# Ledger of designs, part 240: VH-VL binders against q8ixk2r445to577

Target 1, 133 residues: q8ixk2r445to577
Amino acid sequence: FFGMLQNKGLTDYCFDYNPPDENQIVGHQVILYLCHGMGQNQFFEYTSQKEIRYNTHQPEGCIAVEAGMDTLIMHLCEETAPENQKFILQEDGSLFHEQSKKCVQAARKESSDSFVPLLRDCTNSDHQKWFFK
Below, E stands for the ipSAE of ESMFold2; O stands for the ipSAE of OpenDDE; V2 stands for 0.75 times the mean of E and O plus 0.25 times the DockQ between their complexes.

## First folded at step 12 (VH-VL)

Design xj7 (framework fv_axatilimab; at its last fold request DockQ between E and O 0.84; V2 from the best seeds 0.83)
Fold by OpenDDE, fold request of step 13:
Structure xj7 (fold): chain C 133 residues (1-133), chain A 120 residues (1-120), chain B 107 residues (1-107)
Amino acid sequence: as target 1 above (133 residues)
Amino acid sequence: EVTLKESGPALVKPTQTLTLTCTFSGFSLSTHGVGVGWIRQPPGKALEWLANIYWRDHKYYNPSLKNRLTISKDTSKNQVVLTMTNMDPVDTATYYCARIPYGDYYFDYWGQGTMVTVSS
Amino acid sequence: DIQMTQSPSSLSASVGDRVTITCLASQDISNFLAWYQQKPGKAPKLLIYDASSLESGVPSRFSGSGSGTDYTLTISSLQPEDFATYYCQQHDNRPLTFGGGTKVEIK
């Protein structure tokens, strides 16, 4: 699967990654933004290694969850996907992070009009349902 | 200032089609994240969601009424129209249109509502 | 569909009282819960969204709490203008659904 990763519960919002430096793509948080399909910042790939890969840039980035965190951070992809970069996109649309045993949920940043994907306990929330478009 | 106002007939006969128009100001349906929804409330009863429409013409309907509902927008006129077919006395209610913020499903600004009575 | 069970259906209180209204969802709605205030002959007014986020312009005496299936609207000190009917609404899943309402009456 590849393309824009869109949320069901938050209408017309997609995974978005815009590093401050295009030559240094790791270390920043993945956010949710308008599904516009322009540029490279909303193109992701779900790989056979269960990665969510940001492959429009070199070196390629892979979404990871750092220890003790609930945010999605861009790391470099590795030859063998590390445990903190493994996700299961389930048939019902839920995006499950294997290591944390939590699901990715669209959430509003506190006191803002911005949105981010966060790890939360898995529920039947439409905000935890994702699909490639 | 955000404002919404419902307009349409106050009286509809059974089996007829209801057409309601929501005219709003202070925001635009060309703005990302913005939507408009319709909610109704029978006299003395609770609220019932009917339909939503968003800036990119995403439409959602209450499945219980989906076959009877059509929602559309005219962005240039700042209007949203709801049609409901085969009206019945049970559909007698105050009908509200309301603004939806940023791709969400709650309503932060409401019109004053328009009472629609279905009667022979 | 998600059913929202609101309780109590009505209550009597006095100015200055602490008022608590509960909303129970038929499933976990992940804190996507809004509260509205409605006065007779008027449209609902948004008070709370995301379970605990206070809408701009709403007095701080209003607060929302809860998680999972159980949510609460609290009025810390009831004011004369607070006598109204209150509704909860889940904004997690379609179709959107409202609670049955709680009428707060003057004792």
Scores: ipSAE 0.927, ipTM 0.961, lowest interface PAE 0.5, mean pLDDT 96
Fold by ESMFold2, look of step 12:
Structure xj7 (fold): chain C 133 residues (1-133), chain A 120 residues (1-120), chain B 107 residues (1-107)
Amino acid sequence: as target 1 above (133 residues)
Amino acid sequence: EVTLKESGPALVKPTQTLTLTCTFSGFSLSTHGVGVGWIRQPPGKALEWLANIYWRDHKYYNPSLKNRLTISKDTSKNQVVLTMTNMDPVDTATYYCARIPYGDYYFDYWGQGTMVTVSS
Amino acid sequence: DIQMTQSPSSLSASVGDRVTITCLASQDISNFLAWYQQKPGKAPKLLIYDASSLESGVPSRFSGSGSGTDYTLTISSLQPEDFATYYCQQHDNRPLTFGGGTKVEIK
């Protein structure tokens, strides 16, 4: 799959990655932003290795969750996908992170008007459901 | 200031089609992530969700009523219209329209409501 | 569909009392819960969203808490203007569903 990764429960919100420096794409948090399809920030590939890849830019980034954390952070892709970069997009639309046994949920960043994807205990929430385009 | 106001008939007969218009000001359905929903409340009873429409025309309906409901918008007029077919006396209620922020499923500003009575 | 059960259905309290209202969901709703206040003859007013976030202009005596299936609305010191019916609403899944309401009356 390639395209905008959209949330079911937060209508018209997509994964978005806006690195502050195009030469330093590692270590910054993935956010949610209104879907627009302009530029390169909202296009991701779901690969056969179960990666969510930010590959419209070189070097390619892969979304990871570091042990004990709940935030989705950009790492460099590896030849063989590390376990912390593997997400299972299930038939019901849930996005499961196997290493942590948690699901990706659209969440409000504290009390702000900003939203981010975070790992949470898996539920049947529409805010834990995702689809491409 | 954000305001919403419901308008439509106060009385309809069983089997007739109800058409309600929500006219709002202080926001637009051109604004990113904003929607309008319809909720009803029978006298002395709890609230029941009917339908939502969002700025890019995404529409969601209460599945228990899905074959009876149609929601649409006219962004240039700041209006949302709800149509409900085959009205029955059990549909007697106050009908509210309300604003939805952030593409979510909760309602931050509500209209005053309009009472609709269904009787022969 | 997610069923929302409020308790109590009504309560009597005095000005200055601490009031707690409970909302139980039939499944985990991931903190996607809103609270509304409704006075007779008026529309509901949003108090809280995301279980614990206060809507702009809502007095700080209102607070929300809970997780999973169990949620509460607390009024720390009841004021005369707080006598109303309160509704919870899950904003987790479609279809959207409301609790049955809790009527708060003056004792």
Scores: ipSAE 0.734, ipTM 0.906, lowest interface PAE 1.1, mean pLDDT 92
ESMFold2 (binder alone), look of step 12: mean pLDDT 93; pTM 0.952
OpenDDE, look of step 12: ipSAE 0.884; ipTM 0.949
ESMFold2, fold request of step 13: ipSAE 0.650, 0.710, 0.734; ipTM 0.888, 0.903, 0.909
ESMFold2 (binder alone), fold request of step 13: mean pLDDT 93, 93, 93; pTM 0.952, 0.952, 0.951
OpenDDE, fold request of step 13: ipSAE 0.926, 0.921; ipTM 0.961, 0.960

Design xj8 (framework fv_axatilimab; at its last look DockQ between E and O 0.88; V2 from the best seeds 0.79)
Fold by ESMFold2, look of step 12:
Structure xj8 (fold): chain C 133 residues (1-133), chain A 120 residues (1-120), chain B 107 residues (1-107)
Amino acid sequence: as target 1 above (133 residues)
Amino acid sequence: EVTLKESGPALVKPTQTLTLTCTFSGFSLSTYGVGVGWIRQPPGKALEWLANIYWRDHKYYNPSLKNRLTISKDTSKNQVVLTMTNMDPVDTATYYCARIPYGDYYFDYWGQGTMVTVSS
Amino acid sequence: DIQMTQSPSSLSASVGDRVTITCLASQDISDFLAWYQQKPGKAPKLLIYDASSLESGVPSRFSGSGSGTDYTLTISSLQPEDFATYYCQQHDNLPLTFGGGTKVEIK
């Protein structure tokens, strides 16, 4: 699948990646932003290896969660997907992170107007439901 | 300052169609990240959610009432319209429109409400 | 549908009292819970969203807590303007559902 990865419970919000330096795409956090489809920031590919790839730029980035963390960070893709880069997009729309056994949830960043995807205990929340569009 | 105001008939006969208009100011549904919802409250009873509409025209309805409800917006007039068909005395309630911040499901600003009585 | 059970249905309290109101969800709602205040003849007013986040302009004597299925609204020192009916609402899943309300009255 390729497109914008949208949240159900936070209507019209999409995964967004906007690194400060277009030549250094590794190490920054994935955010949620209003879906717009402009430029390169909101297009991701879900691969047969269960990766979520940011591949509108070279080298390709893959979303990862570092051990003990709940934030989604951009890493370089590897030939064989590491366990921390594997996500299962289920039929019910849940986005399950295999290594941590947690689900991706749309979350407010502290007491701000900003939102990010974070790992949380899996529930049936609409805020844990995602789809490509 | 964000304000919302409901308008429509105070009295409706059974089987008639109710049309309610929410007119708002201090925000726009033509710009980012907001919605408007409708909630009703029968006299002395709890609140019941009816429908939401968001700035890019995504719409959600209470499934117990889905075949009776239609929600729409007119962004040029800062209005949201709710239509509810086949009114019954049990639909007697105060009807509120309210703003939804972001794409979420809670209501941060409410209109004053309009009382609708359904009787023969 | 997620059922919201609110308790008590009413209570009497004096100015200065600490008041707690509980809301039970029929399933885990992931802290997606809002609290509203409604005075007679008036529209509801948002107090709390995301279980514990205080809406702008709401006095700090209001606080929300809880997780999973069990949530609490606390008024640390009741003021004369706080006599009202309070409702919880889950904003986790459609359809959106409200608790039955808790009426806080003057003792």
Scores: ipSAE 0.633, ipTM 0.881, lowest interface PAE 1.8, mean pLDDT 91
Fold by OpenDDE, look of step 12:
Structure xj8 (fold): chain C 133 residues (1-133), chain A 120 residues (1-120), chain B 107 residues (1-107)
Amino acid sequence: as target 1 above (133 residues)
Amino acid sequence: EVTLKESGPALVKPTQTLTLTCTFSGFSLSTYGVGVGWIRQPPGKALEWLANIYWRDHKYYNPSLKNRLTISKDTSKNQVVLTMTNMDPVDTATYYCARIPYGDYYFDYWGQGTMVTVSS
Amino acid sequence: DIQMTQSPSSLSASVGDRVTITCLASQDISDFLAWYQQKPGKAPKLLIYDASSLESGVPSRFSGSGSGTDYTLTISSLQPEDFATYYCQQHDNLPLTFGGGTKVEIK
């Protein structure tokens, strides 16, 4: 699966990554933004290694969850996907992080009108449903 | 200032189709993240969600009524239209249109509502 | 569908009283809960969204709390203009659903 990764509960919002430097793509947080599909900022791929890849160009970025964190951070992809980069996109649309055993949920930032994907306990929330478009 | 106003017939006969129009100002359905929903309230009863429409023409319906409901928008006129077929006395209610922010599911601005009575 | 159960259905209170209204969801709604105030013959007014976020212009005496399936609306000190019916609404899943309402009456 590839394209825009869109949330169900938060209508027409997609995974979005916009690194300050296009030549240094790692270390920043993935956010949610209105789906537009421009500039490669919203292009992601779910791979057979259970990775969510941001960039199709080398070096490729893969979404990771750092220890003790509930945010999604961009890391470099590795030949063998590390445990903190493994996700299961289930048929029901839930995006499950294997290592944390939590689900990715669209959430509002505190005191903000911006949104981010966060790890939360898995529920039947539409905000935890995702699909590629 | 955000305002919404419902318009349509106050009286509908059973089996007829209800057409309601929501005319709004202070915002546009061309703006990303904006939506408009319809909610109804029978006299002395609780609120019931009917349908939502968003800026990119995403539409959602209450599944209990989806086969009777159609929602559409005219962005140039700042209008949203709701049609409901096969009206019944049980559908007698005040019908509200309301604004939805940020592609969400809650309503931050409401119209005054229009009372619709279904009677022969 | 997610059922929203409000309690109590009605209550009597005096000006200055602390009032608490409860909303129970049939499943975890992940803090996606809104509260509305409705006065007779008027449209509902948004008070709180995301369980605890106060809508702009709403007095600070209103507050929302809770998590999972249990949520509460609190009026710290009831004012004369606060006598109304209050509704909760989950904004987590479609179809959107409202509670049955709580009428706050003057004692």
Scores: ipSAE 0.889, ipTM 0.951, lowest interface PAE 0.6, mean pLDDT 95
ESMFold2 (binder alone), look of step 12: mean pLDDT 94; pTM 0.955

## First folded at step 13 (VH-VL)

Design Ea1 (framework fv_retifanlimab; at its last look DockQ between E and O 0.05; V2 from the best seeds 0.00; counts 0 for: pae E 11.2 > 2, placed apart)
Fold by OpenDDE, look of step 13:
Structure Ea1 (fold): chain C 133 residues (1-133), chain A 119 residues (1-119), chain B 111 residues (1-111)
Amino acid sequence: as target 1 above (133 residues)
Amino acid sequence: QVQLVQSGAEVKKPGASVKVSCKASGYTFTSYWMNWVRQAPGQGLEWIGVIHPYDSETWLDQKFKDRVTITVDKSTSTAYMELSSLRSEDTAVYYCARHWSGYDEFDYWGQGTLVTVSS
Amino acid sequence: EIVLTQSPATLSLSPGERATLSCRASQSVSYSGYSYMNWFQQKPGQPPKLLIHAASNRATGVPSRFSGSGSGTDFTLTISSLEPEDFAVYFCQQSYEFPYTFGGGTKVEIK
């Protein structure tokens, strides 16, 4: 699967990654932004290694969950996907992080009008459902 | 407040089994991994294994793969570590400790359970 | 498994002095700029207490005199000025991969 990763509950919002420096793509948080499909900031790929890959840059980035964090941070992809980069996009649309046993949920960023994907306990909320468009 | 309360001290004979419990409270039990770590008297820390209560996914150190069983009871928010075929070198304080996700840190620990193995 | 070697085994210092503790891993515990190394403090009769996680992040409630640094295979815990309550055993621990492993510990004792 590839393309825009759109949230079901938070209508018209997609995964978005826009690092301040295109030559330094790791270490920043993946956010949610209105789906526009322009540029490369909203193009992601779900791979057979269970990665969510940001492959518009070289080297390629993969979404990871850092220790003690509930946010999705861009790391470099590895030859063998590390455990903290493995997600399961399930048939029901839930995006399950294998290592934390939590689901990715669209949420409002603290003290902001913006939105971010966060790890939360898995529920049947549409805010935890995602699809590629 | 987060609390991990372990069962009391045990005295066992060589060859016997021991089952230590760790009751969790103050947080969502099924959202955190539960580790077991032991420490022999005057020695360092030794990781035994870990279980995630969500699906009982378990990882064990190879040293213990044939003698240790880690389980959870979600209804009571309790984790268990059973060690069989006890030997004198198993004498140690056994700790439970939680971490939020794999590769994460152990932020809360039980008070420890002394297991003494002697003839 | 990843073997962690701590040095020195014992460090004898006086209050007010700087303590530098080393932890060396048999292989890298870092990737993509993140280091999965943690430090614990343990006092007699107590479980370990988390001090540092991710190599350099101080745990909640940990005094600023404690700091962690390093990446790859070499890590350091520094206590800028020892307080009486800091005399204890310190362990490093890697959470990079299973099995998780601890260093042998460094005992910081009063000189």
Scores: ipSAE 0.029, ipTM 0.689, lowest interface PAE 3.9, mean pLDDT 92
Fold by ESMFold2, look of step 13:
Structure Ea1 (fold): chain C 133 residues (1-133), chain A 119 residues (1-119), chain B 111 residues (1-111)
Amino acid sequence: as target 1 above (133 residues)
Amino acid sequence: QVQLVQSGAEVKKPGASVKVSCKASGYTFTSYWMNWVRQAPGQGLEWIGVIHPYDSETWLDQKFKDRVTITVDKSTSTAYMELSSLRSEDTAVYYCARHWSGYDEFDYWGQGTLVTVSS
Amino acid sequence: EIVLTQSPATLSLSPGERATLSCRASQSVSYSGYSYMNWFQQKPGQPPKLLIHAASNRATGVPSRFSGSGSGTDFTLTISSLEPEDFAVYFCQQSYEFPYTFGGGTKVEIK
């Protein structure tokens, strides 16, 4: 799949990545932002290696979860996908992180305008359902 | 090469209004929040509010809500802050500053605009 | 709103000495492993300059002698060995929730 990765429960919100320097794409958190389809900040590819790639810029980034964290952060893609970069997009729309055995959930930070994808115990919540548009 | 260029210094009487501009260049204007922050002489920094140029979503500190208007012009990549009903305590340097919506970094600031309110 | 209290108000130190600046938030500014705490340097007549974001990440071009640490409500900026250009005012700032707020500043001055 290729396009904007949208949340079912948080209507009209998409994965978004806008690194401060397009040549330094590693180490920043992926967020959720209103889907707009303009520019390249909301374009992601789900690959046969189960990666979620930010590949409209060079070098290409792959979404990862670092040890001890539940946040999605950008790493450089590798020729063989590391285990912490593998996600299964299931037929029911759940986005399962293989290494942690948790699902990606849209979450609102308390008392703020921020929404972020986080790893949580898997449920049937629409906030854990994702699709490409 | 990111640049934020603000309008020039202003001298105003109490009760007047001022409109400060901040012209952005060197980046995608609609991808970053634009903040307004002020600093009275010899004092610390005070956040006024923020606008996202993509959709004009705006948040203001409650202290200013009744007197401040923050706007953008996407065609000129320019943000504006208008402060009305000026008081002597509004004398300050007013800054624009951007932050990236994912990391909330104020990584680039305008040069500042001195607004002096005196009777 | 979240109040940031910086201490000390003034540090009087010599070049080569270690500076330790504290910032305490009235509420947690951390969310799921990410801390919305930034540090700025300001010299007279200049806008603030970003040094540290997300509590511990150096901004582009910031020397390695600057480091940040902390989480939740307690944060620290450390300058491992002061250089002449480091004598300035330092502000912490939270971007956890609106309204964003700044600490009152710590002035690092030459002894």
Scores: ipSAE 0.007, ipTM 0.550, lowest interface PAE 11.2, mean pLDDT 86
ESMFold2 (binder alone), look of step 13: mean pLDDT 93; pTM 0.938

Design La1 (framework fv_axatilimab; at its last look DockQ between E and O 0.05; V2 from the best seeds 0.00; counts 0 for: pae E 10.7 > 2, placed apart)
Fold by OpenDDE, look of step 13:
Structure La1 (fold): chain C 133 residues (1-133), chain A 120 residues (1-120), chain B 107 residues (1-107)
Amino acid sequence: as target 1 above (133 residues)
Amino acid sequence: EVTLKESGPALVKPTQTLTLTCTFSGFSLSTRGMGVGWIRQPPGKALEWLANIYWNDDKYYNPSLKNRLTISKDTSKNQVVLTMTNMDPVDTATYYCARIYDHLGYFDYWGQGTMVTVSS
Amino acid sequence: DIQMTQSPSSLSASVGDRVTITCLASQDIRNYLAWYQQKPGKAPKLLIYAASRLQSGVPSRFSGSGSGTDYTLTISSLQPEDFATYYCQQYHSFPYTFGGGTKVEIK
């Protein structure tokens, strides 16, 4: 699967990554942004290694969850996907992070009008449902 | 409450180095996603971005001035310092520091600005 | 570098008027666009981010729209305190760049 990763509950919002430097794409947080239907910032790929790749840049980035964090951070992809970069996109649309055993949920960032994908306990909420478009 | 305040000399001679300090409160550069940027504005002119520094010490400079600019932070003091070498009268401007929110590139809080005049 | 062309450079309007300011980017900036208000002798104030998101505390008469390369700041009904200079800024790519500004003056 590839393309825009859109949230079901938070309508019209997609995974978005806008690194400050295109030549240095790691270390920043993946956010949710209005789906604009364009490539680059909102183009992701779910791979057979269970990675969510940001592959519009070389080297490719992979979404990771750092220890103790509930946010999605861009790391470099590795030949063998590390445990913190493994996700399961389930048939019901839930995006499950294997290591944390939590689901990715569209959420409002505290004290902000912005939205971010956050790890939360898995529920049947549409805010935890995602699909590629 | 987020606040920023610029400090430094109001007058600099040509060829000298300008050092400006941004002291802020209400947030920390130890917090992931936080950044501080410098923007200047010549009298009666538009805004010009100068440099950004982030919590992870990533630094970005305006290419037109990159060779003259150095940005650094002291997280423990909640300070960001901008140095600009070889000042020229054309560099006369109000210099602002501002907070960069959530590693994005817009500035949600600004200092009041400090006027820097370059003159002999 | 991404160039931001802001228009008009100045305009005269009356209280109650609908005011529209345009910002044209030299390339698609994908809604990574902010609008600022600046009053004389004061620092810029963030009004809009993400092209259309109203910053907290900003009156609802301010709105942002657009996509791709074309963006607009609209003041639905100009108030006395709205006479100021407005700037757009792209934060899609470094170097970040501002528009030339639009001075909204009293007619």
Scores: ipSAE 0.613, ipTM 0.903, lowest interface PAE 1.0, mean pLDDT 94
Fold by ESMFold2, look of step 13:
Structure La1 (fold): chain C 133 residues (1-133), chain A 120 residues (1-120), chain B 107 residues (1-107)
Amino acid sequence: as target 1 above (133 residues)
Amino acid sequence: EVTLKESGPALVKPTQTLTLTCTFSGFSLSTRGMGVGWIRQPPGKALEWLANIYWNDDKYYNPSLKNRLTISKDTSKNQVVLTMTNMDPVDTATYYCARIYDHLGYFDYWGQGTMVTVSS
Amino acid sequence: DIQMTQSPSSLSASVGDRVTITCLASQDIRNYLAWYQQKPGKAPKLLIYAASRLQSGVPSRFSGSGSGTDYTLTISSLQPEDFATYYCQQYHSFPYTFGGGTKVEIK
């Protein structure tokens, strides 16, 4: 799959990544913004290795979760996908992170109007349902 | 050609309510993602964000002024209205309305501003 | 609230000079930073958003850089029309806050 990764519960919000330096895309948090498709910030590829790739820039970025954390952070993609970069997009729309056994949920960042994807215990909430558009 | 223009009283007495209208053209609040915000600048001082309103009627206020501010829109008139209660001389400033797109948080087109003086 | 501190508060420069203005945030703002130019009696004009992305119609002599808490606006070759006050603004979290400004004056 390739396109904008959209949340069902937080209507019209998509994964978004805006790296501060075109030559340093690693280590920043993925956010959610209104889906608009302008520029390349909202286009991601879901690969056969179960990666979510930000591939509009070289070297390519892959979404990861660091040990003990619940935030989605950009790492460099590797030849063989590390366990912390593997996500299963299930038929019910849930986005399951294999290593942590948690699901990606749309959440509001405290003290801001920003929204972010975070890992949470899996539920049937629409805020844990995602689809490509 | 995007334009915004602020209108309202130049002089307000302490404790009165200020009502400012932003009239704009070159865009519409019926357009997905569009919004208008208000920012003020006291003479010789830094800018201060006040409030935003979006096409879908989402509204956001500066927490330090939340109890005093109300923002609303009339999409058919291309207008946004800001109301600020209990005015005080420290509220003397130039008030700007500005366009914001898609909850981005920065303002790409600004009105010329309107100076509001609060004095008895 | 995120405090934005600009340095210097003013500077004098000649046409053709390279000018650098800094903006320091009290916490990480993840490049959610804009730069504005304001001339006397006029509204601010957006120059840079996302710390380094040039607004349409802004001359290429303007550039932005930085990350985390430290951000810089650079004018590579100052022109007569660039004498103005410059403001940074963070939009990482509410309330959106602005720096105190840097006045660029003719020497």
Scores: ipSAE 0.007, ipTM 0.574, lowest interface PAE 10.7, mean pLDDT 87
ESMFold2 (binder alone), look of step 13: mean pLDDT 93; pTM 0.952

